VHH binders against Uncharacterized protein MJ1408. Designs and how they scored, part 1

No score or structure here was measured in a lab: all are predicted.

Target 1, 350 residues: Uncharacterized protein MJ1408, of Methanocaldococcus jannaschii (q58803)
Amino acid sequence: MSREANPFKKMPTILMPDELMAKALRRGEKVANEMRQKELPWLLKARFVEEHKVRTIASVVADNLQKVIDKTPPVRKLPKFYQEMVEVLVGIDDFKKSMGAFKWASELVRKLGNEYARKIRKARTPQQAGKLRKEFVGRVKSILEQIHPEMAFVAVAREKLKDLPTFKDLPTVVIAGYPNVGKSTLLKKLTGADVEINSYPFTTKGINVGYIGEIQMVDTPGLLDRPLYERNDIELQAILALNYLANLILFIIDASEFCGYTIEEQINLLKEIKDLFKAPIVVAINKIDLVDEERVKEIEEKLKEVGIEEILKISADKDIGLDELKERLKKIAIKEFLKDKDAENKELEC
Unless a header shows other numbers, all headers, positions and changes below count from the first letter of the chain; Kabat numbers aren't used for antibody chains.
F is the ipSAE of ESMFold2-Fast. E and O are both the ipSAE of ESMFold2, at different seeds. Each is the mean of both directions, binder to target and target to binder. V2 is 0.75 times the mean of E and O plus 0.25 times the DockQ between their complexes.
Where letters were taken out, [cut] stands.
Atom coordinates printed by the task and the answers are left out, and those that the model quotes come from them; centres of patches stay.

## First folded at step 1 (VHH)

Design a01 (framework vhh_nb_b201)
Fold by ESMFold2-Fast, scan of step 1:
Structure a01 (fold): chain B 350 residues (1-350), chain A 124 residues (1-124)
Amino acid sequence: as target 1 above (350 residues)
Amino acid sequence: QVQLQESGGGLVQAGGSLRLSCAASGFTFSSYAMGWYRQAPGKEREFVATISSGGSTYYADSVKGRFTISRDNAKNTVYLQMNSLKPEDTAVYYCAAEGYDFWSGYPSDEYDYWGQGTQVTVSS
């Protein structure tokens, strides 16, 4: 079955040490006030109040830290696309160490809460019970300050990861080409205009996801629409993470050049994408309604010269060649998806 | 002395159901993430399902919607409910316990503890 949501979407807000401690102390005081209403001898009441205050503080702190762990997906068991995005945006090793710190602190606070609650039950004076509670609170504060850097790191990681796009485990076509070549019009025509807009790192335009039946179509404005070798290393790594998603690249050429880029410039971008991506490439020569057959033939010959075998001639605006394109995309994407699933399963067995 | 003891395996016909149990002892069960793995003849051990100390679950795509993992901390037991079984599910099923590094992506070989396995055979 397909994944329905970004695996990091359910990560909770990360409270900093002072915020978490303040929350725990407030809840502890609320419970203490409820216990003060009980009709008990002064020493028993004092011990009962301090014991419940310690137990409540320990639970609030430990449960909050454990909730972060429980709502964070195990990285190694994620699809490779999401594993690569954690590496690029956060760093898997640092993420690993930070989650370990949360687990360590959660367990230690719970253990100390139990130890101090038992000591308080044996206290001989209200002052002794209060002193033990103060010692416990001081130790919890020290533990939270010790993991403060890891808490800050996970808070930043959560903000970076929670807005990653939601991809289904389906045959996927990634769309590329310069701006204004007709990618948006084509996507709407092929999918019936029902597209989801998702955030993606290093683009303010986001990423558009649509479907042709069980084929996932991904339009990448700001990512695969300008020269790749002019990108910085981190941006390029984020773009290349699409290799783990793409079963097929659909590259759009504007035959009319009304997009503002020459055929030569468009083919140069195609060559860069072809060299960096492992998926096969299908090229759609768009806007054939605006040019003569001789121009289209010239473009086809230039594409074959650079090693492109799958070439289709279309007009997205005039609905020319779209059914043939849809059929070709489905056949190739499904074939490559099944091949990639087999390779992925074998890799996990190694 | 740490032990993980699987039970509930056996022979079942395609479309049938089985429930596997794993009884844990010798460690603080409630603090560990628990998982199920399987190994078919001639294949490497593969992930099936996992459940965190807090009860969050994750499944392999091949079993999602058919298998359900759950835990009972009072009984120190993790369960795998297997429905709509297929011949392809035939394997030895292993229980695994993983400590604080579970969420960091440690390799399966770095799981803290493994059970001895229980055979599940699904006939066509």
Scores: ipSAE 0.000, ipTM 0.164, lowest interface PAE 18.1, mean pLDDT 82

Design a02 (framework vhh_nb_b201)
Fold by ESMFold2-Fast, scan of step 1:
Structure a02 (fold): chain B 350 residues (1-350), chain A 124 residues (1-124)
Amino acid sequence: as target 1 above (350 residues)
Amino acid sequence: QVQLQESGGGLVQAGGSLRLSCAASGSIFSSNAMGWYRQAPGKEREFVATIYSGGSTYYADSVKGRFTISRDNAKNTVYLQMNSLKPEDTAVYYCARDLGSYYDTEGLQYFDYWGQGTQVTVSS
């Protein structure tokens, strides 16, 4: 994986049929004008001009379509997270079919360019040479209109995919919990730096990515911060794609309930996330400075009743328990990451 | 495993018609592009027509206006209606189920070929 951008960032702008054809015709005319300056007998000059115009139009169209293919990463070689995002946002089958349409059109245009260039070379009159060039242009226009829906599809796909976040191949902690439980403050305190905001589907707030050394921390506002039963199928699939990224889920509980959600509501969201994600869960009970020790014990007991084994008590605002939390996150995330890598390597050997 | 079985080929005079059928086994038919390719004696396989899962159709210029591709997802069958047949349409016709990865350097094909093929001969 590149650390610079997501795999789709290099996809070029997709020209529509009329735009691509106009570009090819302009370039062809420029080449034709240069060739008209050659000192050749009238018929040879006419054939030479039309031949090079056809070859130029063919190469501009075919090369433009092929560039889209060459700059689009093959889906099967992508990390599983990105494969899932192509499926969710675009549809892998339709994406492959559209790439196929670009390849078909590129090869056909190149083949026709060669065919018409040969015919023009044998033309008996300048008028015949020009007629063959016009016939070629008409066929190219027809081919581009034939793949117009696929060109539009790939243009939309590119817009959806090019701004996906870049994830490093590192132990990854995905952060979950209701809004205002202290996730942003906690991230800043744990990473020692401001987090980077990245775009993500179905959230206007994006996702926040930060690091604790070689541990990748991902906060998911709008995604894992409200009940999952309220989601449509596509939104839920985008959320579940995080399963391919997460080695550990860090769930934040606001012990004070000043976030606007009861402990019962917060634990219900935790249960939903636990049921949908394969990664182990660590729960951090935040804002312990605002509540009695007895209240914290009540919350801890309720968490144990729902099967939570890793519980830490913190105050992000008052810097309480943060070193212990860092150490626990590092140990569990690294262990799970290495375990997942070993499992992947065994699958590849089979 | 998916099996494709072509049928409907035969000998026909120029200007005649034939309808090819391709029956597929397996539950993934409705989500896949289905297409037809042909191979004339001594030539490479060439694209004829494709129909996408959403119903969009595309044809080679050589057959456009004469051939019609269609599918019946309930029967897991794709059809090629061939009208105004010409001697140059003589070839073995192959049905394909899945599109290959066209951005892989070595794996470039428009379709994966599974069928045995069906012979179409057009006499002059």
Scores: ipSAE 0.000, ipTM 0.138, lowest interface PAE 18.6, mean pLDDT 81

Design a03 (framework vhh_nb_b201)
Fold by ESMFold2-Fast, scan of step 1:
Structure a03 (fold): chain B 350 residues (1-350), chain A 123 residues (1-123)
Amino acid sequence: as target 1 above (350 residues)
Amino acid sequence: QVQLQESGGGLVQAGGSLRLSCAASGFTVSSNYMGWYRQAPGKEREFVATITSGGSTYYADSVKGRFTISRDNAKNTVYLQMNSLKPEDTAVYYCAKDEWLPTGVYEDAFDIWGQGTQVTVSS
């Protein structure tokens, strides 16, 4: 599976035991009817009908279960972001256990199909051949019912995982800041008008993805736009999964405070994000056209006091400072992306 | 903390019996595939027995009819009762979670193992 696509998009619809059994029985009866057309002595015909019915039922069930396994990417081979999302949304241990149940059932049904086919070949009467087929069907039903909880679990997991965002393996800038500070306007001006809206856990607004050439820009409304101490553990874990994507955090401050949040509130959110994310932070002081030079300097000094070294002064609405911001973001994001790739590759070599 | 702790190994004469125990902490054995593997000197680690989350049991052909895997859900422990022991059963026995590995798909399915317990069967 490619790191540039959601690796779970190819997972098939999961049939429940009754649905899969019904499908297998229909296919088996179709093959049985074909075998009934052969001109054979009554006992040989009965054996051929029941043998082929058993083999078909076994193949339909085993192949369906195996298809789920084959179309599901191995968790340890996934990018760390997707590994973390499996943990957050479904639980890696339960996911592996459930996939193991599919493999166990697939192999057992295949083995039983071969066993019962051999027994049917030795049946002395048509009635005996039919009883062996019924016994086989009963055992398959029992196996599917045994793994029913795991089948239901994988069906739910598929629904949650297939709709995860598709992130490209590119230098990535994650945008943070309170609502209405100008993040959406800035994103559109830096990347062009078109942005991709992707679903994400614990936000109804989703995430917005745009590009500056080969730089991936991710705006996270509902995730990094309010205090993180207000989040539950699972929600926070989903937010912190962004650490596996972010090479750089771009934090937007509204100098005018027209967003409805004070500079102090905005800097407090910045401090929380700085503490929880490993990526370097660039701060863009936005809406400088709406405030005095003295106010901008005051904000800049407060940012330096909390350890921010990369500060840009912009107006997204007036197109002030955007080229400088774009070049700074590209330079830092590329540097950090290559550094993170080098560190990851060295870790994999041990 | 997730942990598997084996016990019950030792030295026995051919034809004797041993009962191995595997105590689990940090997860529930009744909700997982649990099993026993063994590794003899100079050989690869091989499957011995498994018990599925649903309680079904499966055995390697070499131990069928002689070994019995079971679990005690209240004690969160898995057992391997070994009867009619043979010299070729001499190995370090390991307890594992998620031993039923899908073919070539999940290389990390056997992610929780115990430290092992030595079983020696004299001729």
Scores: ipSAE 0.000, ipTM 0.117, lowest interface PAE 20.0, mean pLDDT 82

Design a04 (framework vhh_nb_b201)
Fold by ESMFold2-Fast, scan of step 1:
Formats: structure tokens, sequence, C-alpha cells
Structure a04 (fold): chain B 350 residues (1-350), chain A 123 residues (1-123)
């Protein structure tokens, strides 16, 4: 089942043990003050006050921990892109163990609350009722301190995961190429609208998402715009997670070299991307309006030598070749998306 | 060893105020009910006020509305704030601690007693 929104966006803020206990104690005292207004015999009033303090503290603590569990999607049911992001950014095994700790603590606090409420109801003195409430509070404090490391881990995990981009389950084209080759101009002209900027790990620029009808276009500034072989392992793994989204890669070459990179440098980046990504590649030779036909032909021959079969000649600035590019991207992306979906369905049947 | 030490007694004029303190040591103060009793010359010891570990308070009818019992668990101390004092309040005031599971605010059967502090209210 496909979810269209970032599955981690609904995770609540994680309170630390002292914060959660303070909140629970404040609410318990508020309820106690309401119970003290009841006109009851002295022992029944004292018993009633302490019982409701315990029930309220148990509910606040247990419900808060359970809310974290309920608002966190199970990793096994996530789209592969999000599963990979959990592994890369936090670690799946540690994440699952931490969720288990929240469940254990929530269930134990609720059980103890019920146990101590029953004991308080049978208390013979106000002093006995108060002592039982103090024992309960001490036990809850100990439980929260026991899971303190897991609470801290989930808080950090939430901060890393909550701002991941929302991707739709649609044919997806990932755009690559050096800075200033014309990627942003091309994306705007192909989509006809302002693009949505989303955050992504290891880039301060984020990613830009736009649409050509039902085709999802993803521009990756800071990710696929410089050599990949010199990136650190975690950063590279986060970039390679885009393999779970990309049905097609559109690589942009600046024929004029006014971007500041030679044709050889641009083709070397293309080779790295071709080696690391499994999606087919379409190359658009951009800025053909700034160079002669002979130069364009030389670039085309060099691209064929490195195994590129799908080559288009465009000028994003002058609106040359954009309709042909749009049609080619649409046909290939849809074909690859359907092929990948069929392969996924067969994998699940096995 | 459990010890209770009262302070704050003295001579005061009718309508005046005094605050008695009882410093406790040698036990887990937070778990004990603490009380105040008094004994006037030639009379039996009488209940004044009790405060339980949970904060519940009970007062003798003769002092209700004039006296306030409180505790500071951080300082292991129980207090008796006495306002609108009358000559009839003249007595030796005793601090007491009760670990009993049987509620008995008017009983003299407490576990531990202090030495007492004299309160004299002049007419």
Amino acid sequence: as target 1 above (350 residues)
Amino acid sequence: QVQLQESGGGLVQAGGSLRLSCAASGFTFDDYAMGWYRQAPGKEREFVATIYSGGSTYYADSVKGRFTISRDNAKNTVYLQMNSLKPEDTAVYYCAADTSLIYRPQSNEYDYWGQGTQVTVSS
C-alpha cells in the first residue's frame, strides 16, 4: 500500500524522562485538587485523591509513550526508499529495539497504575494511601530512567527523518549534471510552474520536485552535480537511495562549457552516475544555440563512445527541442516505471 | 535512632502568633505522619493537629481556623503556625511521629515523641 506523504512527518516530539514525569505529576496534582473538592468522609476522600493521582500519572506517561509508537510507521511496511533512509540515517535494528522499549515501558506503567490504584482503594489509612502513591511514582521514575537512552535515540531519529521529502508513486525522472548547465531553467520550462523545494540529507540546497502531467521530475542540486567517488560512505549511500525512486536519469551537458566544466569533466561525471545507478540515462546536450553544429556532433560522438544511446539536442533558453525531450522522457519513464512495478509485484509473490 | 526536637515556644500576648518547628532525624521522614499535641498544667495530653505523608491535615475543633500544620520534606521539619492565640492555648507542645497503619489522630499511641516546648499566652 502506497503512502503519498512522508511517513515520519506525524511523529510527535519526544519528551525526556524528567519532562514527561513533570508533565504527569502536574496533571496528577490538577486532578487531585478537583477530587479534594468532593464532599466525602475523610478516609474515602484521601483514598479517592491518591487513587486518581496514580491513575492520571499512569495514563499521562503510558499514553505519551504509546502515542510515539502509534505515530511511527513500522519500517517493514515502508516504501524501499524510506526503509533505506532509516538504515542510512539511524539504523533499522536500533530503531526497532527503541520502539520495543517504548512499548515495554508504556505497558508496564499502565499495569502498575492499575495495580497501585487497586491497592490504594483498599488502604485503611490516608498515610497508607499516600505511601502507595509515592511507591508508584518512584517505580515510574525508574522505568523512564531505564529507557532514557532509547528515548534520546528516538528523539534524534525523529529529527533526521521528519523532514525527508514526500515522493508520489509515479514515473520519476531524476535530473543530474554540473552546476550552471541549465538544470533549473530546463525544469521550470518542462513543468510550466514553480517547483516545490524539499529538504534532503547532505545538501543545504534541498531537492526540487515538479511535474509533467503524471511524471515526477526531481532536480538534485548538491547531490548529483559533482564527482561521486570522493564522497563519504554515508553521504554516497543517501544519494544512492535515489535508485529506489529513479525510473530514468536525465543528464544535462553544457555544450558551450560556460558552466566552467570541460566536456571531458562532464562526461566523467556521467560515467560515474551510469556506473552507480541502474535506471537508463537520457542525455540532453544543452545550449546548442551558443555553439556550431560541428561542436555538437563531436560531443554526440563522444557520448556514443561511452554507451549513451538516447541523446537529444536542446536550448532551454531559446526553447529549442523541448517538446521532443518532454515526449521522450514521458515514454521512457512510464515504460520503466511499469517494468519496475511488475518486478516488485513478482518479488512479493515469491 | 529516631530523634524529634521542638523549637519556637515562648511567651506571647493574647491575639499574638508563634510558629513551632520540629526537626526530625534518624528515619525516612517522608513516610511518617507527623502530629502536634499539647498538655496544660493539671490536664491530660490533647490532640492539636496531624499531617500525613500525602499532605492531608486534621485539626482539633478548638484550634481549627487559627492553627496551620505544614511540613518541609527537604528539611525533615514539621511546623505549627499558631495565630490568634488565647490564654487557653497555654501548654507544653509536643511533636510526634506515627508509623501506624491505623488512623488515630486523637490517640496518644504515637511511635516517637519530642521533649516538648513551652507556650505561654498572657492575658
Scores: ipSAE 0.000, ipTM 0.070, lowest interface PAE 27.0, mean pLDDT 82

Design a05 (framework vhh_nb_b201)
Fold by ESMFold2-Fast, scan of step 1:
Parts: structure tokens; sequence; C-alpha cells
Structure a05 (fold): chain B 350 residues (1-350), chain A 124 residues (1-124)
């Protein structure tokens, strides 16, 4: 049910061609020095040294490239949220093509290493053995320079993907609403602890992740806290990727307007989110302790007019209505999560 | 059917310049690496230059600073601008292409397809 970490966390640092070549040459020289200690005739020793140097260089380069492939998760087998994030931030086709370049280069370097090792074994002079090794090294440098753009691309992709939030495969509630409506206070009170701060694309504030037992609570400052028409296409796509995570949207309204936004502005953001997200929406009218009962009733009526059926009245600051909200969120999130799992399992069976 | 056709070869004096062109057809040009190789009489085919799908360029040490490889994806053409030519640059120049995903199906020359070649002769 739960996964340990962001699937891209284990991606290694990508060495550029010159860095990888320098590492391979250093390892090859170390092995060559070890071989020079062997008691062998001069020509056989020269062949032995150069052969093992070539084999070591080939292994270091090929293994390094293969390690990148092995530590990078196959995109098509990822949870839909992470698959969509690769598409938005990197481009799945370009990412897959770049992984193919790493595989191609790894296999070619291994093949050339074997070929040149065989040629070196037949060398008639130490000079010939050395020239074959230099030729091999030149070919490996050419191969690495050939895939340099793909290496640079994967390095940038790694930087974009390694800091994506770690989400568990649990019923998930995504929290939305303007800044200062009480989202952070509410999240702390519902979860009973300070939340974990995670990076997210196109927000300097990141996202906050907390838990109500086995319910995952995701607060989205900088993402679902201002009008979506203010976003460029890539930012909007990154926000919409949350559709693959959310089983329920919890929208928070500040009844007091102390947050700096009118009720009309807050409901307009709610309408945008309701139209763009597939998950059902629950609205919590917060700060009811700061307003008259008549004002709360007016806000409720406006929410019903825009099609909101699940409305709760709370005060996060005064601990009013929080137990009822918690139980309502659990009930709806679990129900929607199980429906989504059933639909996914049926799709997988076909 | 992949086709590569080189042009622009000829006779030139030492210190002169030539621009080779390679017209490509039968594949999605923009997705493929393009390269130039050369073969002098009595010698093995050697690498000259390559350009990736993304436009990154790589050169043999013997031609660095003198030759420039470029591509025009709209025209499905790759170019080799050869400056400060030397008699030792005399060879048949071949255009070649390979996909970045040719793992296990490639030749030792690192390329899937080759043109017929164009002769470059540099006189002293």
Amino acid sequence: as target 1 above (350 residues)
Amino acid sequence: QVQLQESGGGLVQAGGSLRLSCAASGFTFSDYYMGWYRQAPGKEREFVATISSGGSTYYADSVKGRFTISRDNAKNTVYLQMNSLKPEDTAVYYCATRGPYSSGWYKLEDYDYWGQGTQVTVSS
C-alpha cells in the first residue's frame, strides 16, 4: 500500500564525458600498475598491462552508464502522478530516448573493450599494444562526446525530478484555498504534529504533507492558493498533475476575510478548482468564531449556489468542528480511494 | 529505405576551404545522429565529426578548430565546413547516420547507414 520514497531519489549524479573518462583512465592506470608487478617476459607483460587497462576502462565506463539506467525507474511502470510529472517537467519521449542513448553507449563500449582486448593479445610489439589502447580510448571518448547532449539532459532531468515530494499510496486529501485562510493551523491540528515540507515545481514554498492515521493530507501553498488564469501552461500542467494524487479536495474559506480576499474572490478560486479537478470537493468555512451566524449562513447559501453539497463550519484556532471535519474527510477519502483502486485494477486486468 | 547522398567534394589547394553537404531521406532526420568519416587510399576509415539530434558537435583531434559540422533539419541536410585544408585531409568523405537507440544492432563503425562518398583532394 505504501511506497518508501520518491522513485527518482536513487538516481545517481550524472558524470559528464570528461569526468567519466578521467575516472576510467585513473582506474585503468591503477590496474596497469598492479599488472606491472607480475613476473612476465617484457612483451607478454606489455600485452597483459594494456589488455587489462582496456578491460578496466571499458568496465568503468559501461558500468557507470548502466548504473544510471538501473537506478532510474521505468517511467511507464510509475504511479500516474510521477509519470505525469516526467511528462510535464522533462518530456517522457526525450527522457526515454536519453536512457536509450546510455544503454547504446554502455553496450558499444563493452563490445569495443572485448574487441580491442583480443587485438592487444595479438600485438607484435609493446608499441603496437600501446597504440591499440590509445585507439580504444579515442573511440570511447568519441562515444561519450556523441551522447554528451543526452548526458546533460539526464543531469537536468535528475535535478528536476529528485526533489519531487514523496507520496504514499494512501487515501489522499489535497488542501486548497488562498494564503492566510488557516490551512497550516488546520493541518497541524488535524494531524497532531508539524508537517513535512517537500519541494514542488513552480512554488518556492513547497508543499506540506501530514497524516491523519492512514489518510495523507497535502497542503499546496503557492499552487492552489491564487487564480489559475495567472499561470503559464507548464505551471498549470504541474498543478493538474495533482489530479492523479487527490481522492478529495478540501477547500478552506476564511469567513472573516482577514486573509485579504473577499468571499467572492475565494468562491471564484473554488469554482476554478472544482472545474479542473476530478475529485469531489469538501468546503470548510473557517474562522466562524470571528463572524456572525448570519454571515456564515450567507456564505453557505453562496456555496450551495455553485454546487457545493459538503460544507462544514469550523474554527481551527478555537478547535470548533474539527472532529466532525476529520471523520468526514476520512469517510469520503477512503471511499474515493477504494473506487479509484478498483477502477485501476480493472484497467490493469484488461 | 534510408538514402544518404554526399556532394561538394573536389580539388582544392592547401590552405583552401570546401563545404560538404549530405542530403538525407527515408527516415525522421531530426531524431538521428549524423556523422562524417573519411578514408584515405590504403588506410582504414576514420572518424571526422558528428552532430547529435540536439545539435551537439564532436570532432577528431586532427580536424578540431579547422572543420565545423552543422545540420539543417528543415532541409534534411548535414554539412561539413572544411577550412585550412592540408594535403593529409585528402580522402573519400562519407556521410553516416545512426539512431541513439541502436543498442546491440550497430556496426563497429558506430553507424547504421552510409552514403556512397565524395572525393576531396588537397594539392600542395
Scores: ipSAE 0.000, ipTM 0.103, lowest interface PAE 20.4, mean pLDDT 82

Design a06 (framework vhh_nb_b201)
Fold by ESMFold2-Fast, scan of step 1:
Structure a06 (fold): chain B 350 residues (1-350), chain A 126 residues (1-126)
Amino acid sequence: as target 1 above (350 residues)
Amino acid sequence: QVQLQESGGGLVQAGGSLRLSCAASGRTFSSYAMGWYRQAPGKEREFVATITSGGSTYYADSVKGRFTISRDNAKNTVYLQMNSLKPEDTAVYYCAVDRTYEVTITGDYTFQYDYWGQGTQVTVSS
């Protein structure tokens, strides 16, 4: 309840031109029927009815289009992670163009409504007032049809963006490693079991978010749990968007290989992640309770050979080494987060 | 100067097929959405199909499943493959580069321009 929503969660359902026009015409007719019940001279009443019908139609159309703009966050003000997700899933330039189309149409319909309402007030006959209203409706239909492609685009964009995860602006640790290495057990033990499941593109498993005080912990099943060379370009871009979120990557190795992957396979995935992500990496060698000390040392030496300096030995199942891991993650994540904030502030000074 | 030139129109029997092409000159449009619109005699211009810079496609309900829009960015060209044509598809078909919008320094969206071709006639006989 207390967490901030995804920036796109408040985007309204996008009505297509015929749906929006039908809604506006129904509202206009309702207002017209109310006005027809007033005691006015026949010719004055006819003029008054058509004027209010036009004003109502203009307001319903313009307000609906403006509501889409008002409820859509400006891309430039978003955290870089969300900016990248708009680019990957939708295309920023097409998204901006579509918002521009909504703004243009909303303002034009508002102006035309005012113009035609004024003309109707000066109409010499009920027939002239009715003709002006029909002319206005035709122009509004034309405007909506002109922006039909942008309306369809925003409807699809909304469906893609509304289900993105909610991330807080906190030091963030992204967890990686093959399935069944103990990531979920470790996350629960480090965070105290209050883990939230969120949707993410290109994974049916979603992502899990938990907290160690003011440190955000993100487990990424389906994303950083198999070789990255097996991904298409769009999937890889969505995964690499995590670079804008991650201050630290925690990579979990299963020393026992009971996960079904060899140490060589696990280290190869680690190398891919290390090459593609800018964040520092901490490696936790898990399930040390199931293997000999000599096996753990062999794995540690292989990790040092591939450039890993931050290595911890743990057992999530037996609660071995978890306090040391927790403190190390906090220290590095906070340091990197503050460094990234300082760099961002200096960019804004230029 | 920017120009859009449509081709591939003509006379075809109901149930037949045509492929329309739109070649753009004077500017590259690989970063822009491009689309097709049509106008039948005595009717307003209506949307047919659009393809975004990223390749996403959208169609009017009247043509969905029968028409396919595609693009070749290397040739600066957009295509409309029209299958199972009906007499109701008879119209002048227009190629368009959709509106270009600029985000101002104040953060407002401003319409800049759109580009339209001269049109190509498609006639479907019953």
Scores: ipSAE 0.000, ipTM 0.165, lowest interface PAE 18.3, mean pLDDT 81

Design a07 (framework vhh_nb_b201)
Fold by ESMFold2-Fast, scan of step 1:
Structure a07 (fold): chain B 350 residues (1-350), chain A 125 residues (1-125)
Amino acid sequence: as target 1 above (350 residues)
Amino acid sequence: QVQLQESGGGLVQAGGSLRLSCAASGFTFSNYAMGWYRQAPGKEREFVATIGTAGDTYYADSVKGRFTISRDNAKNTVYLQMNSLKPEDTAVYYCARGEYTTEYQSGEDLYFDYWGQGTQVTVSS
């Protein structure tokens, strides 16, 4: 697995029992036809044809199942964010059980292939060799049908997991705030407009990832841009998985209220995020160019009342306060990242 | 119909050895993975070792290099050879039948559908 890619990106397409069996039988028949072209005594030729057909079918089925295993990362070795996403979207226990079914079936098919190949080599007639091959094929079909539910489960799991965002192991700032408060403009100005768009569960907007040097900036439209009180448990759990990434939350307030939300509504969302996230919060009061000094002070006072200590006054549109914001974000994010790494290393040591 | 019966437990001094056996009946033994778990008083059951149908083995880090799991399909028996025993190994040891084996998370997360009654292992300092 690539350390910079989504761990699940390399999972192969999962074939259903009928598709996998058809592929194996087709490949077996091609090999059988090659053996039939050889000039051999009738019994030896019959045994060679059936033996090679069995070995080929066993290899195609077993190798296909094993490939799924080999290209799926072990859940316990994943970063905590990805472990939580497996739990939320799929269920870790069911995922492990289903991967176990692939392992069991792969090993059993390979074992049966070896057993039936040996029996075919001892066959006294072409009819006996053919009967043994048909018996083997029937047993393989039975094994695949037995794990059909697990194959379907892994196919669904793959679709849910393969498009999860790729996060780098860097100091990370997660951006929050209502729509139209200026998050997109701010992100472009801080990162120089180099933004990667990634899919994320429970939002059609996805997430936007940009960089300020070695600082990872994550904007989460549809997730941290509206009240959380109406969310179902599974959606909220997916949002809370961001706790494993966030070293710092940057909350944007629109001082002008042109975004369509009152200051009271904006501060209520801030309180919800503050209660649910472990990371420290920096608040940027945006659009100060559109309001008077008295209004800005009023907002700042309300923020202090709800426990916010890091407050910055900016205008993303007019390029006011952006250098100070950038420096503050870098200092806090790096400090928290290093603190979290030190704590993680101590936990892992025990 | 399915039965798992452990034996071989007992009292042993630190640094000693014990061999646990689990006799299985009521199913086609060679088609199933087998495992060993242990539980100390007041603790949750913890994974010790598993062995797959092909003889592939997986161990908890705490026992790796000291314990060896093996199976005899002709006798329908799975074994746990325990060497260099420590007081921390004191627990009731359980044999379990695993429906599936995996390279990812052998042990705690393996699907176990039948468990034995357990055998006590006590290691004195």
Scores: ipSAE 0.000, ipTM 0.198, lowest interface PAE 13.9, mean pLDDT 84

Design a08 (framework vhh_nb_b201)
Fold by ESMFold2-Fast, scan of step 1:
Structure a08 (fold): chain B 350 residues (1-350), chain A 123 residues (1-123)
Amino acid sequence: as target 1 above (350 residues)
Amino acid sequence: QVQLQESGGGLVQAGGSLRLSCAASGLTFSSYAMGWYRQAPGKEREFVATIYSGGSTYYADSVKGRFTISRDNAKNTVYLQMNSLKPEDTAVYYCAKSPDWEELLNSYGMDVWGQGTQVTVSS
């Protein structure tokens, strides 16, 4: 992905028909006033003023509509995560249709501007030139009203999409587990505290992004920290979009249960995540410094019963097991990322 | 039948703040640009601020940076937040709506006006 903000961040504010027309008319009058100062015979001056007013109005309207198109990324060229977010939040087909309406209107306004400028150049009276300019303005107003619904749709789409998080095209570890199991402490310890806070749909907590060298670490408070099957369909689909980013899921268990959730509750959340995500799962049993070895062994046995093969024992607070965890995460995430890239490249051969 | 009703005017000392409100009825509020204008004694009505249907704003140079126009489409209300008030801001403030689309001749022409609310700024 880009080093810049999410691909929709550069989408401009979408002007409604009345806003865009007012802007175009103001610009047209400014140009007209500048041109009225030229030393020309009155009829030539009148035609010149009206011609340039039409050209200016056409350019302001057409360029504004085209700018929306130019600054909006084509959906088909987006990373899969962003394609899925457009589908979930907006609807891809309606989004494409609306972009088509902007393109149609921009081209039509530009064409009409050229046609009316030529007609004004041939006008026999100042009154005729003025009438042609008014006709042009009326046609532009009609075009903008015709696409008003699509303009409103894109404005709403922009508000939904502009604050999506920025993800780099790097091996990515998504962190999951209940609140207070030590995810924030662990993330700071692994990444050196260079954590970016990003907004995400259906969570007020946002998501936290950090790095271990070239490994992207994503902590998902409010998303993968409570039962997933209790979510509505749209929320769940937004959460499942993380499947397009995750090369590895790191699930944190609090062995002490001081987080307020039982081991059984924590393993049930793990089972839900395991069922819904394609990426392999590594489980880190955290806070081992607060429990005896027998309890840790019991948790390990329960995890193996539910099909977990990659289990690490750590204490984020006491710096126990963190180097082994870091190396294991790097190895698995890089391997899975490269497999996904190889598969993607083979699909592009078709 | 379109009606605009202003409120929030009053007497305030220089440097103070006031918030004006304009409640609109009898129209599809979200489809129109809304504006604030003012008229001081013995002067012509002058433009203060406009907010367009999509939410973009335009201000007179004399108030830019001090006044903020906003709208609440759910409440059919437009607001004018006035900060750092000066004696020169003393005027009757009018709320206005843009003409219907077919009659829009320029960005400053409004076709329906409220009754006004008096703002007096003492030195």
Scores: ipSAE 0.000, ipTM 0.337, lowest interface PAE 12.2, mean pLDDT 83

